VHH binders against E3 ubiquitin-protein ligase UPL5 (UPL5). Designs and how they scored, part 3

Target 1, 342 residues: E3 ubiquitin-protein ligase UPL5 (UPL5), of Arabidopsis thaliana (Mouse-ear cress) (q9su29r532to873)
Amino acid sequence: SPEALHGGLFMEFKNEEATGPGVLREWFYLVCQEIFNPKNTLFLRSADDFRRFSPNPASKVDPLHPDFFEFTGRVIALALMHKVQVGVLFDRVFFLQLAGLKISLEDIKDTDRIMYNSCKQILEMDPEFFDSNAGLGLTFVLETEELGKRDTIELCPDGKLKAVNSKNRKQYVDLLIERRFATPILEQVKQFSRGFTDMLSHSVPPRSFFKRLYLEDLDGMLRGGENPISIDDWKAHTEYNGFKETDRQIDWFWKILKKMTEEEQRSILFFWTSNKFVPVEGFRGLSSKLYIYRLYEANDRLPLSHTCFYRLCIPRYPTITLMEQRLRLIAQDHVSSSFGKW
Short names: E, the ipSAE of ESMFold2; O, the ipSAE of OpenDDE; V2, 0.75 times the mean of E and O plus 0.25 times the DockQ between their complexes.

## First folded at step 1 (VHH)

Design a23 (framework vhh_etentamig_d1; at its last look DockQ between E and O 0.02; V2 from the best seeds 0.00; counts 0 for: pae E 16.3 > 2, placed apart)
Fold by ESMFold2, look of step 2:
Order: C-alpha cells, then structure tokens, then sequence
Structure a23 (fold): chain B 342 residues (1-342), chain A 121 residues (1-121)
C-alpha cells in the first residue's frame, strides 16, 4: 500500500548512514518512480513535455491521497537536502503553485501549447475587430474534452451569459488559466507543501524555497540524466511522401540529424511533432509514425511542419550544405515553431 | 457549446465520388480555419485538407491533390469535402476539425464523431 511504503521508506531513509550512501539513494529513486507512476493516478505527465509531472486533480477520489501528497512532499524535501537525483521533473505550473506565484499566460507555453496559442490569439487580436465580432462568440466558460466527453465550466457567476470583449479578455484569459491549472490541484499542492515544510531543518516555508529558484535550477537538482535520441529508431519510424527512401536528400537529412547536438535534435523533434522527448520505449511509443513530405516550392525554403500529424515538409534541397543550414535555423530556440496546419 | 457534425460517408466503389458535409455550431464559424482529418483503421490521424476562415485559401495533402476539393458556406456554417476518383487507400473515418483556437486538456483539434468512408469493390 502507499501508506505502508510511506512508513517503511521513512525509516530506511533515516538509517542511510548505517547502510551506505548508494543503497538507500537507489531505493529512494525506485520509490519515487512508483509515486510518480501514472498507473497510481497521483500524478499526470504533461502533454507537451512527457518527462514532467503535475498532480492529478482526480486523485481526490482516493481517500488516502492527502497522505500520499504529504509523503511526496517529504520525499522531495529530503532529496533536495541530500542532493539526491530522483529522476522527477515538475511541470512549470506546479512549480509556480509551490512557490505561491501567479500563473501567467507565458508560464503555460510548455504545459499546454494549444491553450497558450489560443489565448495569445485572443489577447493580440485587433480590439475593434474583436469587439465587432462579438468576441468571437466567446463567453466566460472553460470547455474541456476527455475521450469525446465535453464539460463546460463557468469561470464566474453566469459566465455562460457574459460575453468576452476587448476590455475584459485579459480577465477571461486569467480566469481560464486559474480554473484550468491552479484551482483543480489546490488541495494536492497544500498537502505537498505541508509535507515539504515538515522535513526542512530550519522550517523554511515552501514558498520561500521555490520562490528563490528558477525551474531550471530545480530541474538540475532533481533530474537524472537523459538517454540520447536514437537516430536509427527515428528513421525506422519515418515514412516519406514526395521522396523515395533512397533519395540523396533523405540520406543527407539523417546524416545531418545525426551530427546535431542532443539539444538541436530535440528542437527538430519539437518542430516536427510538438514532442521534445521520446517515450521511454522509443519512437514506437508516439501516437503516430513520423512523415517527411516534399514541399514543391522553391528549393531553398525553410522547413514547415504540421505537428498534429507528425509531418515535416522540406523541399528537394540542391546541396547537403543548404539542407544543414536550414535545419540548424529551425533548431534555434529563437525560431518560432508552428502548430496547426497552415 | 462547439458542435461539429459530419455526414455524407458511405460505401463507394473505386473511382467513385462522395461529398462530405460538416455542420458547425457554437462558435463564429467564419472566423476559423477548418480542416478535414482522416484516420484509417489501425493508423494514426492524417491531415487531408484545410481552408481559411473566409474560404480564400485552400490546402491539400499530396495524397489527395487534384481529387479532393474543400469548400465552405459561411452562411450555413457548413464545411464540405468533395472527394472524386476515390481509391482503396482513401478508406477511413473522416473528421472535420476546427483550427487550433480551442480550449481544454486535449492535444487533438475539436472533432466531430466522424463519418466512415469505405472504398471497396
């Protein structure tokens, strides 16, 4: 049971000095893998970063969930105190909740890219155009979909009757973010924070600790290493349209990709699919095969992508040097990636 | 409440034609790009065609260029796909999809229930 595991692990961790440092750290790592195992329904992986976790709002159906989250807070505090890397990354939104910080639109960019892009579009649309079109028919509601089931949540009293306009669209977006990411996990964050505080030597509040960090700092403190992307596995799960598998351009593409740094490879994967990391089982764990499509326009054009369908569109580049230059441009973090189909 | 209702699927012989329709409601239809997406049995989704909100720009997957025509009637909130010269590889469930201006936890575009197109002798 989680309760039995909780008590046993606590006793074993306190006795680390008696058993040697490596044995208890490995046991601790394995226990964290069980806590964060999605089959246990306590945490969910983020849709746009499969490595990152956030509390599952539905975990409240388990009457022991407060104990599990409190225990998890204790475990994470101990890992940080003893510099144990447990292979867990937190979603940015969860991190901000622990820090007691408000979640902004820019903070959800990697948590839910579709919602990020939609909200950004709403805020950036010309005010006169927006108002003249009844705010795109938007009202103060949040629509959710799970396996074809749709729910509508009012963001404020009578939200279904409250039209969005250029004067209140910021409030609308703020309420969407709060209701989607903060409100559903409030209790889980509270219990985690309680357990975290209990383990700190000087009673440092969780807000104080997390507020002093960037997410990247916490990532370094908690993350284990990542395996390199297998280019051979990537190639084996890629199909072609407008190219033959034996074309020079296809050989060039894979050679260039193999020469790229891990960071560049992940950027290309993200541009292609909106996934920055592959599942633990490799490319076979993705929802679809990947595709390279021929772009029939100018032979020097930048790549395009249709990430919902795992499609990368490239022209027949005349040289390997040009292909490499264009792919490295797409791999740079200042080049925006497209979602959707245009 | 956003609703997308696909219709017009059925069994057709190779070389035949079908016209799919998608009735849209619950949003300002003319403001959104729309797409057709298909999913063959046991395969991942495949984008087929897209059209801008005004209808001024249309795009097609290479596998359907010259055979399929996307269109829309913004006065009727309806999206269409005219499918000509159908082939066995066109067999799939066809969905209409609203552009990625959407809400919620799903990584998928808004889609209806879909309409099955079977191309067989």
Amino acid sequence: as target 1 above (342 residues)
Amino acid sequence: EVQLLESGGGLVQPGGSLRLSCAASGFTFSRYAMSWVRQAPGKGPEWVSGISGSGGSTYYADSVKGRFTISRDNSKNTLYLQMNSLRAEDTAVYYCAKSPFTYGQSRFDYRGQGTLVTVSS
Scores: ipSAE 0.000, ipTM 0.164, lowest interface PAE 16.3, mean pLDDT 75
Fold by OpenDDE, look of step 2:
Formats: sequence, structure tokens, C-alpha cells
Structure a23 (fold): chain B 342 residues (1-342), chain A 121 residues (1-121)
Amino acid sequence: as target 1 above (342 residues)
Amino acid sequence: EVQLLESGGGLVQPGGSLRLSCAASGFTFSRYAMSWVRQAPGKGPEWVSGISGSGGSTYYADSVKGRFTISRDNSKNTLYLQMNSLRAEDTAVYYCAKSPFTYGQSRFDYRGQGTLVTVSS
């Protein structure tokens, strides 16, 4: 029940007998990765920014659609409550709708440049000229073409009979934008909001929560910092046990990380801490310092981690080549995202 | 909800004894290996002792061997650490930690808030 979720969360993975803060963080990340996977067709990549997600209007064909979006709302709320950066970015229009804010013409500038320009022209045209040309023959309708089928949607009652003129053209544009960008995902937004609310205190409606934020604020909360991971910052917040900072293995370690892709670096961080992303504040925003421990086992063994202590245990590898090979192995997603693989 | 609550910490003189307890809830206690870890000021966490889920196997850091004894009561969901012959270097916050498995010290996935042990004259 939603009420039960207001308490502490107990998470268990199938075939993994693990629980705790590290497991919880991992769960949020993995669940969100699946929810926002384009293959699952619940969400789509935003047209203006490929990194961002918007509800898929076509997802309504699934009878379980409402449940999925409600569930998503709950998961996102819980992630925020637990200060877990899940690495998800919301589309601007989606965000605005969650906040209960009107979508402006400027908000769709990069989403649909053609419509933006057309609407702008309508609004900026000389009123006498516009009216003398019968409002360019426009009526309060939206023409859509889906899968080769043309449809006409009235923007207001009897919109087909209502001509656009210099006096009502602003209203026309507002209704057009609403119908084109807001209405198609209205149900998903409602469902998401319902789920989101279930996790929040009854005193704060979801709209109020989002309305108090800028999109960038939400980005920071859900993804963390926008900048690439700073190796220097990472290093500055790492302590060593069984190694000296001047040891060749430590030097190799950071050199290897520096050569890695951002994704690989994140995978290492995830393996190390169960955090995929760094807070906006950087590594100082984490719950503790990070630790590298010397592993006193075979020098060819894979690294291991104690995520609840932010501890990475590394053998005293004899060569940088071996270290790199082993680190790249744990940087693989299928290896780093499981407690039971070692 | 998984909870680990440490108790029994305090001030003790060198050579003294102290017994720590950890009350566990929110999971099947007997199924998981448990450990004590400590963190001294300015130092990283140090593994102190471990015990298997059944209690049949115990493990100790070299620094505490012969002085500390780890035990558990699965009927009470409680982990214990008997500390004898305490030294100044034993001063630290002591945490009970949960392992994801019945055996082994390969990974810790949960720990408590800790209890402070101060060994001083």
C-alpha cells in the first residue's frame, strides 16, 4: 500500500540475498533504466533534447498503461525522497505539465520549429492585414496526420465555424499549443502525479512541488551535476588504506580512470558506491569519503567493493596493463550492477 | 525496513572490557553473515570481526585476535562483540555491518549508525 511505502524501503533482488542503502540505490537506478527505456515505449526521447524523456502518447494502447505511469510517479518520488540520482531528465513540456503551468510559444520553439514560426507569424502579422485576408482562412481547428490518416480536431466548441482574427488569434495559438503538446500526454501526467502524490506528504500537492522548481533544479535532483565527472575531485575525496598515495598502483588507477569514457567511469563509481551519478556539489555531496583498500589476495584477482562504506578493494597489481584489464571488466554494466556476481 | 542498532559503547580505561550489541530487524537475521567494523578519527573504516549466519564460523582482524570475541543470538536477532584488554588504539566508532551472503566478507551492503568506544585513562 502507498502508506506502507512512506516508511523505510526493503529491497531485494531476485537471486541476490542483499539489502541496504546500497541495494536501494541500485534498485532505483535499474528500475528507472527500464521504465525510461525506449524499447518499453512508455516514454520517448524529447525532440529538442535527446537526453530528455516525455510520456509516449501512444502508450495508451496498453491496458496497463495507467498503472505504469502511476508506478513511475511513485518511483521518482521515492528516489527524490532518498536523494538518489537516477540519471533521468524530463522533457520541458512534461515538466511544465507536472507543475500545472501553461505551455508557452517559446517553450515549443525547439520542439517544433515549423509550428513555432507559423504561430509567431500569426501573432506578429499586422492586424489589419490579417483581418483583410480573412485570418489566412484559419479556424479553431488542429489538423493532424497520423499514419497517413488526416484528422481535424476542434480546439473549442464549434471551432470549425469559428474564424481566427486579429482579436482572437492569441487564444487560437494558445489552444493550438495546448492541444498539440499538452493534451496528448494529459492522462499520463495525471497518473504520474497520482503516483507521485502517494509518496509525498498529504500536505504538498505534486504541482506545488514542481512549481517551486526550475527544470534545472529537477535535473540536478534526478541526475546530479551536468558536468563530466571530475577525476581531480574524485581523487581529492578518496582516501587510501594499505596503499600510499604515491604508490604506483594508485597512480595507475587514476590514470586508467582518466582514460576511461564517462560511462565507464560511472560504472566504476556505481560498482564502488552504488551511485551512478555524482551530486551537483560534486563528490563532497556524497554521504562519505571514498576509500581504496589494498586487497591482500592474489594479485590477479578482480577488485571488490563494500558499497555501504564506499570502499573499493584493489589487489597490488604488478602491471598497469593488468589493472586496466580488471577495471574495465568491472566497468561492464552486467558486472557492476549486481551484488551476487563475485 | 532493515535496521541495525548498535549499543554498549562508552568510556573505558585501558585494559578494561566492554560488550557491544547490535539489534537487527527487517531481514532474516540468521541468513546473513554479520561483521563489526570500526572507524577511528581521521582513519578509514577497519574490519574488526565477522561471523557466519549460523555462528559456526568466526573471523578476526590481527589487531584484535585474542582480545575480542564475536557472537550472535539468532533467536534474538542480536550481534555481540566482547572486547577485552582494550587499548587506546581501539578508540573508534563501532558499526555492525550486514553481508549479502551467509558466509564471507566480500561485500557489505548495510551498516548501523554506530556506537562510540573511547579508551582513555
Scores: ipSAE 0.000, ipTM 0.226, lowest interface PAE 12.5, mean pLDDT 86
Fold by ESMFold2-Fast, scan of step 1:
Structure a23 (fold): chain B 342 residues (1-342), chain A 121 residues (1-121)
Amino acid sequence: as target 1 above (342 residues)
Amino acid sequence: EVQLLESGGGLVQPGGSLRLSCAASGFTFSRYAMSWVRQAPGKGPEWVSGISGSGGSTYYADSVKGRFTISRDNSKNTLYLQMNSLRAEDTAVYYCAKSPFTYGQSRFDYRGQGTLVTVSS
């Protein structure tokens, strides 16, 4: 249920608060996967870009939704403070509201092309034409149609009686955009912001934080860069223990990685670091160098990782074929367990 | 009683042309701006074009600008839409409206029955 979900997420947060960095990073990833799961009605995928999430206006049917959004704000603030990439992206409209920025007509061009075209024409019409035609008969209302019946929402007091004209049409468009995109999630944004500030000091409130970013900056913090991974950059930021950089196994490792698909490379990166994406500045942006450690056990065993130290542990594989087989196996493995889950 | 009757729709191949007409009655046609609005299958209504009462000013949605031409004959109480370089995405029911439809506001009581335009894929 929603209450069980909230309680479960809160307990995960409390249990992981004082644990090691690698375990903490895995926890943030799992918690965010649950929060942003469309099945629990807190967030919806953006219609124009399904990789992005926005608060679900329908979440208001649950009286506890303010608590859920406050908790989400706390989790995101903590992830940002610890430089943890949680694997979710925010919708542009949600981002702008967190930054306290006005949603412009250009911001909705791809979200609602019909509304964009209509509003653009209203703003671009010749003032004499617009006024001589009584503002096209428009008033300060938004009409919605559900189940074949029209409903009317006033954009301002007595909006049904207020005519749109060349002097107030910009205000009309602004209010229309606000009612369509901002107002339906206003409570969710407020609660998220409250949780966010509670985790950060009052010297860095959410509006100040988000206002200083572009959406692409936030994307980099939350998910990492979407550019193909540079294997040469990865290698340049990797050190060795129990191997020499010139060892044939190290040469094999980088050759195998270069031959892998982008998906496989990201899976290896995730196994190694608990992160699928590289910071926008490259591997230099990671909090530590990466390490390949030698295992002095059976030469055919699967790789191990200690993500808190960015360590990938491999035995001295006797052949490139065996190494490739083992690396591809970990690239395909799911970290899913029915044991030890609460 | 306001009445609007659209005609001129039909099946046309991509790159083809059609001319839509709307016969208006029950009001002083020359005193009102008129619009064409379309609704494609599975989509909401989209304003296409508008023309002033005198015909001196015309406006177009970006999707049709340069391809469609709105005009009117006030002596015949008739509104026209000349559609050139038709594309599959122009497939829709086209409606004539006394009060221009814009996002979030419509006047269904003054909208006609519509005329279907189908552009082959």
Scores: ipSAE 0.024, ipTM 0.378, lowest interface PAE 5.5, mean pLDDT 79
ESMFold2 (binder alone), look of step 2: mean pLDDT 82; pTM 0.844

Design a24 (framework vhh_brivekimig_d4)
Fold by ESMFold2-Fast, scan of step 1:
Structure a24 (fold): chain B 342 residues (1-342), chain A 123 residues (1-123)
Amino acid sequence: as target 1 above (342 residues)
Amino acid sequence: EVQLVESGGGVVQPGGSLRLSCAASGFTFRSFGMSWVRQAPGKGPEWVSSISGSGSDTLYADSVKGRFTISRDNSKNTLYLQMNSLRPEDTALYYCARGYKTLPFGTSRYDYSSQGTLVTVSS
């Protein structure tokens, strides 16, 4: 929504050197968080992996959906060109469509396990047994069921009259997978690719870009590493100004982070750096070392950050309890996305 | 419900021209100053231009003076940015924002912003 985008632009731009790259990273994150919000009509979370997104087939009911998907393609291309982590992952089927690759049976294994098992059984059944049982009564159709209403889609001309047999079952499975997973989002993929292409038209064709990657490579570019954050690695890449590493407050800080949930740790990282995930190579992959700066102001104030310099500014809190309260407040997504950042 | 919807972005060769539009709804458009803000790849957001609610006062960033013209049509609730003599350095995502930059210091707080429209200047 406009609220998410507005949060990024509400940050003060008095010093471009202090706010530039960090504000850019936060802005891409907020825009993508809005685009990929499953409460709107553009994208759906994958059924078996809620971290992954694919276009919503129902989005085609909205006349503006082509513009939205084209815009999304432009945003993702910009993020990838500038190594910005946008905090989303693509569903494997969507990724393969972007690469211009045919979706194979193995590609749906983690997307729809039941269909995978059924298709595998169809392909692996003994040919004579399959044919003697009239192809299990199968014809070249895809049956869909939504809210008790059955619909039948022909996979080829006169598909309802064409029996599946041992000689054509591979074609049947290929067409079934294409119609079930690829065809419903063709327009969305086309518009996304158009927007993506416009950004890379003189550098890299979009299909060539995606074809050169495994899904795991794209995951790393879009979201960073999915491994739990190593607090030891984080600490090893953090320097101090106004504190000594041996100070009690610094010991408290790392102890608090270590006992936080992974979600809270990622929120702290986002507040500090405008990155929600660590690069796949670890903290060394960030564009700078991280810094904890001492504030000489009130000992109970909330932390501040200068994300382009990876600076977290905190006072010399008198107790671990107070520090924990302040850090947990910063760990809330709505606070960490705007408050105290510049 | 405040809404800002941008259009007019695209790919253009150096020296070319584009006209950006921003359709506003859900508020009394004539009562608010409006701005264009851009974000180039790998850089922070840059204020581009502002126009007063009446359209009588306009401000421009030094990088675009003489090349860009901000205007508005209060009868159509639409903000425009006419971009001439485009350079590769103008490549950015352009945002329509409700708010007015106050000179000479810093940027004013923007009350509302749009989703953006992409401008690519490439040979």
Scores: ipSAE 0.000, ipTM 0.080, lowest interface PAE 26.2, mean pLDDT 76

Design a25 (framework vhh_7b18_3)
Fold by ESMFold2-Fast, scan of step 1:
Parts: sequence; structure tokens; C-alpha cells
Structure a25 (fold): chain B 342 residues (1-342), chain A 122 residues (1-122)
Amino acid sequence: as target 1 above (342 residues)
Amino acid sequence: QVQLVETGGGLVQPGGSLRLSCAASGFTFSSYGMGWARQVPGKGLEWVSYISSGGSTEYQDSVKGRFTISRDNAKSTVYLQMNSLKPEDTAVYYCTKTRVYSFGTPYSMDVWGQGTQVTVSS
């Protein structure tokens, strides 16, 4: 149930020991993976960009949805304060509502192309022609269809009786967009903002924070940049336990990593740290040094990671070929997200 | 120390069934999610199934309806019942443990055992 899910999130947090920045980063990863899980009905993935999420209007059927959105707001504020990249992006409409900005026609162009084209036609039609055709028979209503059933929502009092004409069509389009995109998630936005403010201190209003940003600025904070990784910088910020920097296996490790594709390198970084992206200042901007620890159990074992401490654990592989095979296996997208992480 | 010991693999004909078992020790079994992953010969490692501490289950699309994951907390054992086996199911099967309680996703597996070989051929 949603209550069990909510209780599970707090139980997971309570079971974390805050001994370092790696513990906090792992917690954000796990919590955000659950909040933005497609099986959790709190958020919907945006159709125009699979990386982006907006509140699910249907979340209202869950009586605990206000608590979940307040919690989400607290989590995102805390992540931003600690400069943790949570790996999810916000939909433009959600961002604009958090900023207290009006949603314009251009803002829905990629979100709902059919509505965009329809509204654009209404606004661009010759006024005389529009009025001579009785506003195309339009009234101040939003028609919705759910499970094959049509429903009618009035955009204003007595909207069913108010005809659209060349003098009020801009108001009609504005109200239509507001009711379609803003109103259905208004409560979720309010609860998110409440949680966000509580974490950031009551002296900082959420609208002020978001209104100072472009969506692309927030994207950078939540997901980070995708600049090529400097292997030399990565190596310079890595220390060893159970290996010497001059060991043959350590030389092999960096040679293999340098030969990998950018995608493979990001998968290795994610396996090691739970983060695919480095700060603009490079590895020095990470909250900790990285560590390669020796495993003593088996010389052919798959690598393990303790992401809470930026530890990659590998055995003393006997050949470069075996090491490369093992590293390429954990560099596979699904493997690096699922296995050997602590 | 955490130990996961897989058993139950073997040779079976297409359409047959096998039941895998994983005996766990060294941790509070009931508090952790458990799963199964497989290494297909010549291919990468892939996730197969997951069961939460509360008993919620998840399956890879290719095995959904054919495989059933279950757990016995009193015995600290997780099972994978494999029905209607196909040649494509031939792999080394690994038992996995999550770091913490997991909420319906196959993510954050931190330990897996030595594996058990499943071969489906005529």
C-alpha cells in the first residue's frame, strides 16, 4: 500500500548511519528511485522527455498524497543544499508552477502538440472570419475524455453559455491551458512547496528560489553536466588500500578505463559512486576521495562497490584480460545500476 | 559474514521445470530484499526477479508468467520456481541481496553467491 511505501521510505532513512557524505548520497539515490518509480503513482514521466517528471493528477485518489509531495519537497531541498545530483529532471509545467509563473501557449508546444496547434489556429484566425462562424461553436469549457467517456469542465461561471469570439479568444486559450495543465496538479505543487520551504528555512520562499532560475539551471543542479570525464583527474583523486599505485593491476585499471567509451566510463563512475556526473570543477568537487580496495576472497570475483565511501573493491586479478572482462561487465547499463553496490 | 548458497540447477528439456534455492546466512534475512540474476553464455548479466522483505515481487518481462520468486523467512531461504523453460533460459543463476529494504525495484543489490548452472536443451 501507499502507507507501507511511505513507512518503508522513512524506515530506510532511519536505518542509515550518517557517518559520511557517501551515506547521504546513497540515501538520496534510493529515496528518489522510489519516489520517481513508474510503479509509484506520485509522478508521471513526461512524454516529450523521458528524463522529466511531473506530479500525477491521479495521485489525489491516495489520501496520503499530500504527505508524499511534502516529503518529496523536503528531499529535493535537502539534495540541492548538499549539492547532490539526484538524477531526475522536472517537467517545464511543474517548474513554472513552482516558480509561480503563468504557463504560456509556447510552454505546451512539445507537451501537447494537438492542443498547441488547435489553440494557435484559434488565436491566428482572421477576426471577421472567426466571428462570422460564431467562434467555431466554441464555449468557455474544457472537454475531457477518460476511458472513452467525455466530460465537460467550465472555465468560468456559466462557461457553457459563454461563446468564444475574436475579443475573448485569448482569455479562452489562457483559461484552457491553466485548467488543462496547472489546476490538476495545484495541490501537489502546494504540498511540494511547503516541504521545500520547511527544509530551506521559512525565510526563503519557494517561488523566489525557482523564479531566479531557468529550467536549464535547475537541470544542472538535479542531474549535472555531461562533459567528458578526465581519467587523469579521476586517477589524481583516487587512493588505494591493499594495492600500491605502482602495482601492475592498478596500471591495468587506469589503462582499461581510458580505453572505454564515455558511456562505459559513466557506468563505472555510477557503480563506484552512485553518480554519473562530476561537478564542473572536476573530481576535487566531489565530497570525498575515491578508493580502490583489494578484495581477498577470490581472484576472479566481480568488482563490488561501497558507494557510501566511494570505494571500488576488486581482487588482485591475474591478467589484464580478466580485469577488462569484469570491468566491462559492470559497465553494462543494467548491471551498474543493480549489482555489487553498497 | 554474508553468505548466499545457490542450489537446484541442472539439465532440463525445453518445457520442463526447475526449482532453485538460495540459503542465506550472516544477516537478518527478513529485513532485506532478495533476487535472482543470470549470466547467459556469451552475453551480459541480466536481472531476473526480485522479492521485497514484505513479499512484493517483480519480474523481467521475458520470464513473467513462467517464473515465480518466493521466500521463507523462517528458513532464511529464497526460491525461484522456473516453469516452461526455454533454451534462452540457459545461464548461471545468481542469488542476490539488497543493501537495505528495497521498494519494488531490482536496484541496489550488494551481494551475490557463486551461482548455479541451468542448462535447457534437448
Scores: ipSAE 0.000, ipTM 0.114, lowest interface PAE 21.3, mean pLDDT 76

Design a26 (framework vhh_ozoralizumab_d1)
Fold by ESMFold2-Fast, scan of step 1:
Structure a26 (fold): chain B 342 residues (1-342), chain A 121 residues (1-121)
Amino acid sequence: as target 1 above (342 residues)
Amino acid sequence: EVQLVESGGGLVQPGGSLRLSCAASGFTFSSYWMYWVRQAPGKGLEWVSEISSGGSYTKYPDSVKGRFTISRDNAKNTLYLQMNSLRPEDTAVYYCARQKSYLFSGTFDYRGQGTLVTVSS
């Protein structure tokens, strides 16, 4: 119950003479860090923004997952009532489900670029070409592969026998998006909304609350503004291969990074890790340490990265000026998104 | 069966030190936040310290802050409390406690039998 939650909160701070919004804010922040911990099965981090979360469809393997989602709804409602910024953000798809809104193709553009491009292609193809016998052979099914197991999910009754054509491709795309993004988390959304409603029942129903907001409005309520990247925290979670931490090139690297604008720092982070934002808990929240590897090739070469291993590869630059020029080049948005990654 | 077994209590002079241990069994110790709580004669339970599942976060009330240190060894399923600069007011039975759920801070589902710490001459 809400009284039980308040009881637990007060018990923790009993001996500290706990008062005011500072202590309450820290407690909500810590509870949310635990709820949204990627090591737990409850929520998944968004691939494009490590600050954003959506329910994990696999959470259903835990028979207590409905209770956890109900509790999460209560915690978020209480934080909003007390105007506490809890330090987590919601994925757009989760936000739309809470608002009771249909997920459109444009809503998945940043969540699943491959699916977005495929669906857009299906909708934009010439009707005559699409309807030809040499077309894509699509039927009303979603094909999935999990842990080597291939499954076929029918989007409608007898979907495996229903061909996609120029007259029904819009319905096909709509059902495909619903089945992939909405249906797998339906129970989690329901339980979250139940907990949220229990806390706000005298003011605003959850669907009405979320429906009246843009995602950016909710972002402001839950986290506030964007926090600057801590270069000291970044350095503390970085290890070296082919360089010693005391090498002059490593000293130059961190000095250059500290002088960069926040936009440049985010571009370097994206080049290195394929993500522009650090987790709410900082660099310790990343799945691995970051690594700076030495390249034994030309001393004037542009940096390279292998983002799956959080590796940034640089040669032993002879001057700080050359290193800065090379780092600033990869910090440009058009370069950092596609160049030097493998 | 979940079990928590405290040890290391005893009689100590004011200003002395003691290290308490709690041996945990019957559950995945590394998945739970753990607490030390105490009960002085004729008083209720008092929170003494807490530690996160991985050991990276700790917290203390002002009454023991700077004097007590909580730590854990997840490989040995053991929780510790290092108590320094002990005062007569620290006299109590000390209990090891498991957080009810990783989602509920300050709530316990299991406590041990306790270990007595007496600070006097």
Scores: ipSAE 0.000, ipTM 0.106, lowest interface PAE 19.0, mean pLDDT 78

Design a27 (framework vhh_etentamig_d1)
Fold by ESMFold2-Fast, scan of step 1:
Structure a27 (fold): chain B 342 residues (1-342), chain A 126 residues (1-126)
Amino acid sequence: as target 1 above (342 residues)
Amino acid sequence: EVQLLESGGGLVQPGGSLRLSCAASGFTFSSYAMSWVRQAPGKGPEWVSGISGSGGSTYYADSVKGRFTISRDNSKNTLYLQMNSLRAEDTAVYYCARSTYKVTFGSTTKYSFDYRGQGTLVTVSS
């Protein structure tokens, strides 16, 4: 579970010079993929942007949840310290809570567009029309409905009896947003922040760190750039052993890579380096040059990789068709994550 | 192939003590958080105590805090629950369980166990 994984990850970190950056990046990526996997329900995907994650309020019913979120904070702090891209994005609401900032209506537009539109309509209605229609029957409550069962949460004392009108609707919306998005994850944010602070030796408080960033800056640190991969930049940062740059197999390799879909290119990158995304600054941002090594084995075997050293090992394939078949095989997600790597 | 086997249940007087054991097999025991869950007659299941895979963190329901102690021996693949100062309200079938969460519908999440043992009955009465 997370405590056993944390111990293993910390040992990899202590032995970084022995294992190399590729092995560490793979461990961070796999640990974060497990933590942010919806199946273990520590985090939920954002309703209108499924690439982003926020703590699951229901996680608090597990008394072990403080350990899980503290561990996650430690992992993220370690990844940021080592400039490791772990492949996750945070929901704007979670980011703002980590920064110690209040959540406004504009902040939820990409998190929950339906609620954003409803709240915006409430605030923008003509005051006389709103009041003549008894605030549309609204009271200071947050209603939840799951499989036909309604539950009611009061936003203030006697909220069920307090009508929304043109004079208090801003307060209503503010309380509604706080109760829906901020309050349910307060403990998870606190636990994450403790783990994060411990790893930064208390010299850089989490609020100070996150408050200095735009969400897009954090995205770049955690996942890398979303721009299409530049094959020319990739080639410019690749060296060869056992091949000459002018060899026909090397020409074939780059031609095949250029013809691949973005998803396939990212899978090849992951197989080679244990990272699916290029740093924001491009391939120069990687800790090392990439290398294509010749295998002096059977001319039809699958590629191999040593991710610790950014090495892709291929035989001298006799045809471009065979090379393409082998590269497309390792470009499949389930193959690129483990097969042929060491 | 995952198997959890509880033992140690029985009849005990109020104020007495009892130690439950759970022998685990079929999985890497040290890699999983474990819990004790109880179910009293006519009531739903109630989570009692949890322990991390390493044993470094332990947690208790308010109803048992200060009276029960959860522990584990990873070398023996065994989970324990030491129950002291037992009360009539502690009467239940006690289950050893491997902890997990599950998303079932929409954003609704529910705490659940992917495996639990056969249970051992604890009766606290004079």
Scores: ipSAE 0.000, ipTM 0.105, lowest interface PAE 20.0, mean pLDDT 77

Design a28 (framework vhh_8pnl_2)
Fold by ESMFold2-Fast, scan of step 1:
Structure a28 (fold): chain B 342 residues (1-342), chain A 119 residues (1-119)
Amino acid sequence: as target 1 above (342 residues)
Amino acid sequence: QGQLVESGGGLVQPGGSLRLSCADAGFTFSSYAMAWYRQAPGKERELVARISSGGSTNYADFVKGRFTISRDNAKSTLYLQMNSLKPEDTAMYYCVKGTRWPFSGYDYWGQGTRVTVSA
């Protein structure tokens, strides 16, 4: 059952924690891949910012979805405590609801651009023109379409009979946004907050935690910052096995990385760690050091990585040109996602 | 990361204005959220205003409409424009750079600049 699954996953987490930080990072990676998989119906990607997730209102079809959202809250709190980047971003609407804040029109701009533009037009239309056209025929209702079925939700008592006009259109837009974005996921938000609070019960309630952040702050905590990567900072947090820091191959490695484009640098970081971004505070914010291990195989071999242990494995390349060719090859998306990662 | 250096504090009469500045000698200013905290005599530190790396702002209720936080990324400088100052605003004002509260604590605090509101 979901309760047993939830309990089993938490017991697995405790076992992983006993066996070391690399195994712990692998656990978070696998669990978050499952939670944020659209096929699980727990979360949806935002239509206008596919990088962001919000709870799926349709998750309520599964009577055990409250346990899954409670578990998700627990997982996210644990990831923050252990400085593990889970690689997900939250939709602004979901973030505001976790903070206990009202969702405004500007807050839905990147969540639902079509609705944003429509509501903005309603509010900005000339009052006399709006009223002369009977509020464009609008009433205090939200029209929804699920599985081809159209439904009408009243935003207030007798909303089907209440016309929108220049004097009440702000109230109409406020109620429309609340009913469309906040109300459908109230239970999911509640359960997520319950799980999150359980991990922080002696520190801070979830609303207090989220109210003290900007969405950008949470982004940096969960996925890392989008600022250019400091190669000097990266090098300062890297240790070596089978190489000396003074080896010419190590000097070449950092020179090549420094000359790469930002996209190439992020691809190398992804190949090495399964993360494209570093914490806002830099590499010191990672839960462990990064490692370059020497491969004692053919000196023209492609790099390998063990991402959960932050290990990049390279042979003793004979020339900087060969090393650069090999590193640029793994920096390509199709190569870095499948070849040499374990 | 560099040192955060606050300036612009001083003695001002009630109803007056002051502009505080915080200069970051480091090279990471533009990537961090920045905040102003204050600590009044005999009180605990409290958040006054916060600004994200992207420019989104948030204010404590007791300063809304009176204080404005802003940043100049080219100059690596944070500002707090304080208007309609009250005796209750008397405090040491601290510049803070990018903290992961509550897990990492406060990474970067300035030394503070004193604001006194009295005749």
Scores: ipSAE 0.000, ipTM 0.299, lowest interface PAE 14.8, mean pLDDT 80

